# Ledger of designs, part 6: VHH binders against Radical S-adenosyl methionine domain-containing protein 1, mitochondrial (RSAD1)

Target 1, 237 residues: Radical S-adenosyl methionine domain-containing protein 1, mitochondrial (RSAD1), of Bos taurus (Bovine) (a5d7b1r34to270)
Amino acid sequence: APGSQRAALYVHWPYCEKRCSYCNFNKYIPRGVDEAALRRCLVIEAQTLLRLSGVRRVESVFFGGGTPSLASPHTVAAVLEAVAQAAHLPADSEVTLEANPTSASGSRLAAFGAAGVNRLSIGLQSLDDTELQLLGRTHSARDALQTLAEAQRLFPGRVSVDLMLGLPAQQVGPWLRQLQGLLRCCDDHVSLYQLSLERGTTLFTQVQQGALPAPDPELAAEMYQEGRAVLREAGFR

## First folded at step 20 (VHH)

Design FF2 (from EE3 with T97V)
Fold by ESMFold2, fold request of step 21:
Structure FF2 (fold): chain B 237 residues (1-237), chain A 121 residues (1-121)
Amino acid sequence: as target 1 above (237 residues)
Amino acid sequence: DVQLVESGGGLVQAGGSLRLSCAASGFTFSDHYMFWGRQAPGKGREWVSGISSSNLIRIYASSVKGRFTISRDNAKNTLYLQMNNLKPEDTALYYCVRVTSDSSGYRFDYWGQGTQVTVSS
């Protein structure tokens, strides 16, 4: 069917380091990774979708999903080359890779840059170690800040981060101070995401069984509105 | 008998969100690439998003980038489209489309009946 000649591409990396307490199941965690086979699949499927769609220009490519920073930079390069063979991929297209603090060293980030990545999305989610434990994350707040600093050195002005709100037992004041501290370290974009309890996750079960308090919708709404105000005051979106 | 049944459409205010579903039956859903398309009043059909059979590659028309998210659940034979920050120009009949492969390659071969999305200003 006729459609857009310009498109954005999303590449879903299917593996995580650890299952998150707040999201649904990842489809493939416990088995060894045959990355060469996965690379071939990604290349073929990207080219097939591009050819079928009639897309002539790819404006952006986003490597997301589980933990894309676990992918070999060679895999990222192969996918980008495959895209460029099937459609026009301008040199200034946004090519974003999502990275986690525990698996993204400076040398790996630089190698992703050489492979064609020009923007990073760092999955911080919190700068409070208790909240990170609750979310089942493998990194500490210190690890997150160190990774952010390295990422900003390598990709100045091109690093986005996220921060979760509406977690059990969160309070507006401490959370806003966390956000304010983050803004002193961030140079591009901050995303505020409200927790949504997903069935089949550890966090959902803990709340359902009373081990953790249920998120308060009025408190989450207040946090979101106050967080947006802080972002606007600081000149962020 | 191939069936694609869309649901989740409706009337929504600009800036709002809708989640579309496409229930598939009569074929091995997990073997097929899938697209969401739409048809605005007085216009031809156009695709807005596509997804590979493995769920690993997804494509978005530039007009919906950052607002729409395609996904699939191969265990439930269901295709989804999460639509956020809807605009009046998104008003259209939305339908899912099956891709098939044969000796000549990949092509669109089956279209659902569609679900209406109307975005008021």
Scores: ipSAE 0.754, ipTM 0.919, lowest interface PAE 0.5, mean pLDDT 85
Fold by OpenDDE, fold request of step 21:
Structure FF2 (fold): chain B 237 residues (1-237), chain A 121 residues (1-121)
Amino acid sequence: as target 1 above (237 residues)
Amino acid sequence: DVQLVESGGGLVQAGGSLRLSCAASGFTFSDHYMFWGRQAPGKGREWVSGISSSNLIRIYASSVKGRFTISRDNAKNTLYLQMNNLKPEDTALYYCVRVTSDSSGYRFDYWGQGTQVTVSS
């Protein structure tokens, strides 16, 4: 079938250490995961899609979903090797792995690099411990910064950071200070994500029951606008 | 009989968004890889995005990378395509496509009737 000879591949890791309070995705907490079986599946499916589509060149591979950093570097390597067997995977292809601070030791990050990962997306979400707790994250702000530092050491200029905004009770001033603090130690990319309350999530229930205040969309909008301005001023996209 | 029914198309301005749906019936949806394809005026059919049966692997044509997201709900026998930041060059009839596997390998075997997406400048 005629189609693009160039493609991007997305690899979904379906497992998380813990479900985030705001996440409504179909994610599983790993219990006795046969990673070898999963690896085989990923390899087969990746090759199948590539061969079927007739793709000649893979421009990017993105490992995302739950917590891809929970995957063994061997699994990541196997997938990338499979991709390279089915299509051309140039050295300058962007291979990104989402990583959570809790599961991203220096040695593990280095191993991902050795496996073929050349960009990291760090799911910091917040540099406020109270906010992190609210989000159901298991890492602290300190952990996040340590992970970021290590990531930057291993992947200089190729570390993206995710920061959330519009959290319950979150204020523009403190959030901007948080962002500014982050920018002092970030040198690549910062992605701003506005919290969306999704039905069926713990956070939604807490807000509905009055345990937490509803996010203020106006404040969220202000955070986003001001945040973007701060990023631009600092030379970030 | 195998049926694929697309919906969600329409007229949208450049930079706009659409969400396409494909309702599948007549086969075990969860056992099949699925694709979105499109046919623009004067052009042949081309694949846009694909998704494995397990939903673990997704593939995107470079032309739609970062703008389109393929997903599926096997419980609802439905395939989705979220299209953001649409461009005039995205104007096409969009098809849901089933992938089958037999002794000869994998191939596209069924196409829906399509849903028209028109992006104006």
Scores: ipSAE 0.866, ipTM 0.966, lowest interface PAE 0.3, mean pLDDT 93
Fold by OpenDDE, last read:
Structure FF2 (fold): chain B 237 residues (1-237), chain A 121 residues (1-121)
Amino acid sequence: as target 1 above (237 residues)
Amino acid sequence: DVQLVESGGGLVQAGGSLRLSCAASGFTFSDHYMFWGRQAPGKGREWVSGISSSNLIRIYASSVKGRFTISRDNAKNTLYLQMNNLKPEDTALYYCVRVTSDSSGYRFDYWGQGTQVTVSS
């Protein structure tokens, strides 16, 4: 069918190092993953979709899903090369990769850059170690900040961070302090994500069993509103 | 026989959201790439979004980037399109489209009846 000659491509990495306590997505914990096979699949499917759609120009490529930063830079490079073979991938195209602090060493981040990534989205989620543990994250707040620093060094002005809000027992004051702390370090974009308690997750079970308090939607709303105000005041979009 | 049945369309105000579904039957859904297309009044059909059989690769027309999300559940033989921040220019009949492959390559071969999406100003 006819249509747009310009497109955005999303590349899903289906694996996580560890499942987050709140995540109900269809993600896998790698066990004997054949990354070469996966790479071949990604390359073929990307080119197939591009050729079928008749796209001539790719404006953006987004590596997301599980933990794309677990992919080898070679895999990322192969996909981007495949895209460039099937359509025009301008140098100013946005190529974003989601990264978790635990899997985002400076050397790996640099390698992703060399592969063609030009923007990072850091999934730090929280700057509180207790909250990070609650979320099932394996990195500390310190790790997160170190990753952010490295990311910013390598991708100046092109690093976004994800901050969650509305966690069990989370309070507005401390959360705002987290945000303000991030704003002192962040030079691009901060994404605010409200926790959604999903059935079938570890966190859901813990709340249901009374091990953790239920998230307070009113506090979450307050965090979001105050957070957006703080972001606007600080000049963030 | 191959069937694609769309649902979820309706009237929505600008800035609103809709979630379309496409129920597939009569073929092995998980073996096929799928697309959403649309046709506005007086205009030709255009593709909106596509998804690989494995669900690993998704493509979006620039006009819907950041607003629409394509997904699929192969266990349920269902294709989805989450549409956020809808605009009047998104008004169209939305189709689910199957992709087939043969010796000549890939092509669109089956279209659903469509579901109407109308976005008011």
Scores: ipSAE 0.867, ipTM 0.966, lowest interface PAE 0.3, mean pLDDT 93
Fold by OpenDDE, fold request of step 21:
Structure FF2 (fold): chain B 237 residues (1-237), chain A 121 residues (1-121)
Amino acid sequence: as target 1 above (237 residues)
Amino acid sequence: DVQLVESGGGLVQAGGSLRLSCAASGFTFSDHYMFWGRQAPGKGREWVSGISSSNLIRIYASSVKGRFTISRDNAKNTLYLQMNNLKPEDTALYYCVRVTSDSSGYRFDYWGQGTQVTVSS
């Protein structure tokens, strides 16, 4: 089938070091992952889709999913090289990689840059240690800020941060203060994500059993609205 | 016999959302790359999005980047297309396409009948 000669590519990394308490995605904890085999698969599939579609130009590549920062920089490089072999990958193409603070040392981030990544999306999620624990994250707020600083040093003006809202027992005031604190050390993009309780998750069970209060959708809505206003006022897109 | 049946289309206002489904039967769904295509009035068929067999790689036409999301449920033999922030130019008949492979390589070999998506301004 004919079609667009320009495309965006999404590369899914199916593994996480640890499952988040709220995540219901089909993700796996690495147990002796044959990364070489996975790399081969990613390379072949990327090229196959590009050739099938007849794409001539790739405008963006996004590495997402579980924890893409767990991938070796070599794997990322191989995929990007494969893309460049199958289609034109301009220097101004956006190549984004999602990174978890616990798996994103400065050396690894630098290596991803060398591999061809030119934008980072940091899975910060919260600047509150209690909330981070609630979400099943293994990094602290301090770790997150350190990672952010390093990311910004290596990728100036090209670091996005994810912040969650609508957590159990979370309040608008404290959350806004978190956001404001984040904006003092972030100068690119902030993505706001509302928590969705999904059946089969640890967090869902905890709420159902009364160990945690149910998230308040009205407060979540208020957080989102106020958060967007704060972002706009601060000049964030 | 190979069968692809699309559903989920309809009339929606600009900025609205639709979720398309493609029910596959008559073959091992999980072994095939799948695509969504569309044909607008007076235009030829064009691919919109593709997904690998493993679900690890997804491709999007630039025109739908950031708005459409392709996914699959191999247990249900179903392909999905989440369409957000729809535009009038997205108006088209949307159809599923199966990719087959042989000694000569990969190619599109089966198309569904399609589901109509109409986006009003």
Scores: ipSAE 0.868, ipTM 0.966, lowest interface PAE 0.3, mean pLDDT 93
Fold by OpenDDE, last read:
Structure FF2 (fold): chain B 237 residues (1-237), chain A 121 residues (1-121)
Amino acid sequence: as target 1 above (237 residues)
Amino acid sequence: DVQLVESGGGLVQAGGSLRLSCAASGFTFSDHYMFWGRQAPGKGREWVSGISSSNLIRIYASSVKGRFTISRDNAKNTLYLQMNNLKPEDTALYYCVRVTSDSSGYRFDYWGQGTQVTVSS
């Protein structure tokens, strides 16, 4: 096939423990998930795309979507092995897995490392328990910090963190304090995500019905700008 | 008859964004892997991104990694390509491509007419 001999691969895990209040993605709550069947599909489809494209080198693999950390390390290993069978997967390739604190014990994270993962993206979203509840997350700020500590112990210098901004009733000052607190614990990368209200979500309905205030786009913009400034000052990308 | 109709192309400045769509008809869209390809002036066709029928696996050429996102809506028989941080070297005619499979394996068998993407410096 004509084209690039180098590629990046994205692997989607379609399941979550719980649907987030703001998420409109095609994600499913597991009910008797046949992970073995899913694993087979992932393996076949990964190899098919690689072979069809004529790719010789995979530069990165990203496990994302719902909650990839709910996948068994065996599933992750199987996919990476399949990739390595279809193309060259060098040791310096970036292999990232998204992880939620609620499903990321130290032993589990270590197992992902053993499977071939060499970078973690932790979906903290917030260090405020009220905000986490608003977002429909099942982990606490404490859980998040514990997960981050374990992740950094196991993957030093290769742990990124996701932090949301522009939530209903969220204020710039408290949010910046969250970010600053996070930076004392994080030494790699922080991704800032602005909340987008999507039709069909619980959060959208709550805002529409007046149960929650609508997010303020000006405050969100301020958070983003100030947040980026704080990150730059702290030496983050 | 199998049809692939691309749309969403246009002229944009470097750093800009476009979202391409491909409307598929005449076949069971959800059963097929799909690709985006492109052909720049004076160059041959090259694949840009691919997606499995289940939407579980996506592949990106290194040249577009981190900038382009492929997606599909099987209910709407539509393939998408979100292109961010566009560069002049992304200028090309972009094609929607169907993958078919038989006893001999997988191959590209249908190409759309294409939609022109032009990125100015």
Scores: ipSAE 0.866, ipTM 0.966, lowest interface PAE 0.3, mean pLDDT 93

Design FF2 (from EE3 with T97V)
Fold by OpenDDE, fold request of step 21:
Structure FF2 (fold): chain B 237 residues (1-237), chain A 121 residues (1-121)
Amino acid sequence: as target 1 above (237 residues)
Amino acid sequence: DVQLVESGGGLVQAGGSLRLSCAASGFTFSDHYMFWGRQAPGKGREWVSGISSSNLIRIYASSVKGRFTISRDNAKNTLYLQMNNLKPEDTALYYCVRVTSDSSGYRFDYWGQGTQVTVSS
């Protein structure tokens, strides 16, 4: 089958440490996971797709899904080695791994770097402990900042962070302060994500039952506009 | 008999979005790798995106990276392609393609009828 000689790979890690209150994605909580078996599957499937496609050059590899940072660095290394065996994986290819603060110690992040990861996407979501609890996250704002500091040290200029906006009862002023706080320890990219209430999630149910106020779309819009302005002013793309 | 039926195509403006679906029948969908391919006017067929049977690995042509997302629902025997930020060069007939495995290896063996995607500038 003819096609592009250049490709991007997405590697899905199907496990999360904990289900987020807002996420309806098909994910599993690790329960006696045979990571060796999973590693073998990832290796075989990556090579199979590459060979079948006739791809000669892999421009990017993205480890995402649940919590890829729960994977052993050895698993990540094995996948990248498998990719390099099946196609050219240039040194300047972008190899990104999504990480949550709870599973991203400095030593672990360093090990991912040694495995071939050269970019991190940190899913901190908020720098407010109450908001983090609302979202079902298990890390604190302090944990998030520590993770960012280590990430920046190990991957200078190649750390992106995810910040969520439009949460129930969230206000523009405090949210902007969160963003400004992130900018002090981020030198690459900040992704702004507006909360979307998904049917079947805990957060959806809480809002539906009146336990939490519905997100205000006008405030969310204001956050996004002001946030983008702040990012532009700070020189962020 | 093996059947692949695509749907979701249409006319959209540049920057728009479409979601393609492929309904599979006549075989064990969950055992097969699946691909989306396309054929633009005057050009040959090219693969766009592929997905492993387990959904653990996805591959994208560089031309669609960051814009297209392949997914599957094995319970529904359905393959999907979410296409965002569409461009005129994405105009093509889009095919759902099954991958089979035998003693000789992996190969494409079945194509759907295709669904037309037209992106206007």
Scores: ipSAE 0.865, ipTM 0.965, lowest interface PAE 0.3, mean pLDDT 93
Fold by ESMFold2, last read:
Structure FF2 (fold): chain B 237 residues (1-237), chain A 121 residues (1-121)
Amino acid sequence: as target 1 above (237 residues)
Amino acid sequence: DVQLVESGGGLVQAGGSLRLSCAASGFTFSDHYMFWGRQAPGKGREWVSGISSSNLIRIYASSVKGRFTISRDNAKNTLYLQMNNLKPEDTALYYCVRVTSDSSGYRFDYWGQGTQVTVSS
């Protein structure tokens, strides 16, 4: 079927930064990641989709999924080269990589830049250390802000961040203060997203078992509405 | 028999969201690249998004970038399209499409009947 001459590409990195902690106590150690095989698969599939679609120009490439900053910069470079072989990838195309504060050292970020990444999406999620602990994150709010600052030095005007709302026991006022604090140090985009209690996570189990209060959807809606107002007042979209 | 059955369409206000599903049967779903296509009134068919068999690579037409998200659940033999910030121009019959390979390469070989999406302004 005929289709668009221009497209955006999304590359899903299938692995997460954290392993399930109970695996470290098993007799069986999980097999390591065969990144060379994964890199070959990503390259082949990207080229196949581009050729099948008839796309002539790729406007953007987004590296997302689990924890894309765990990928070798060589894998990112190989995928981008494969895209450029199958279609036109202009130098001004947006090439975004999602990164976690703990896995996104300045030297790794610079290496991703050399591989062709020109935008970052930093998964901050919260600037409250208690909330970060609840979410099972391994970084502090201070570490997250330091990573954001380094990312902005390396990718000026090209770093987006996120902030979660609707966490158990979260309050509108303190959360809005987090958002306002974040806006004082952002240079591009802030995303607000609501916690999704996904099956198979520790947080889902704790809420299911009554160890934590269930998120309040009405409170989450208020937080979103108030957060949008703060963003508009500050000139963000 | 190969079957692709779409659902989740309907009438929605501009700016709204819909989630389309495509239930696949009669073939090994996880072996196939899949696309969502659409046909607007008085227009030809066009693809809007595609996804590799492994779920690792996804492609979006420029007109839907940032608004549509393709996904698949290979365990449930289901393809999805999350459609956000819908516009009247998105009004169309949406159908899922199977990709197959042969000695000549990859090609589209089977289309579902489709589910109607209507976006009011």
Scores: ipSAE 0.747, ipTM 0.912, lowest interface PAE 0.5, mean pLDDT 84

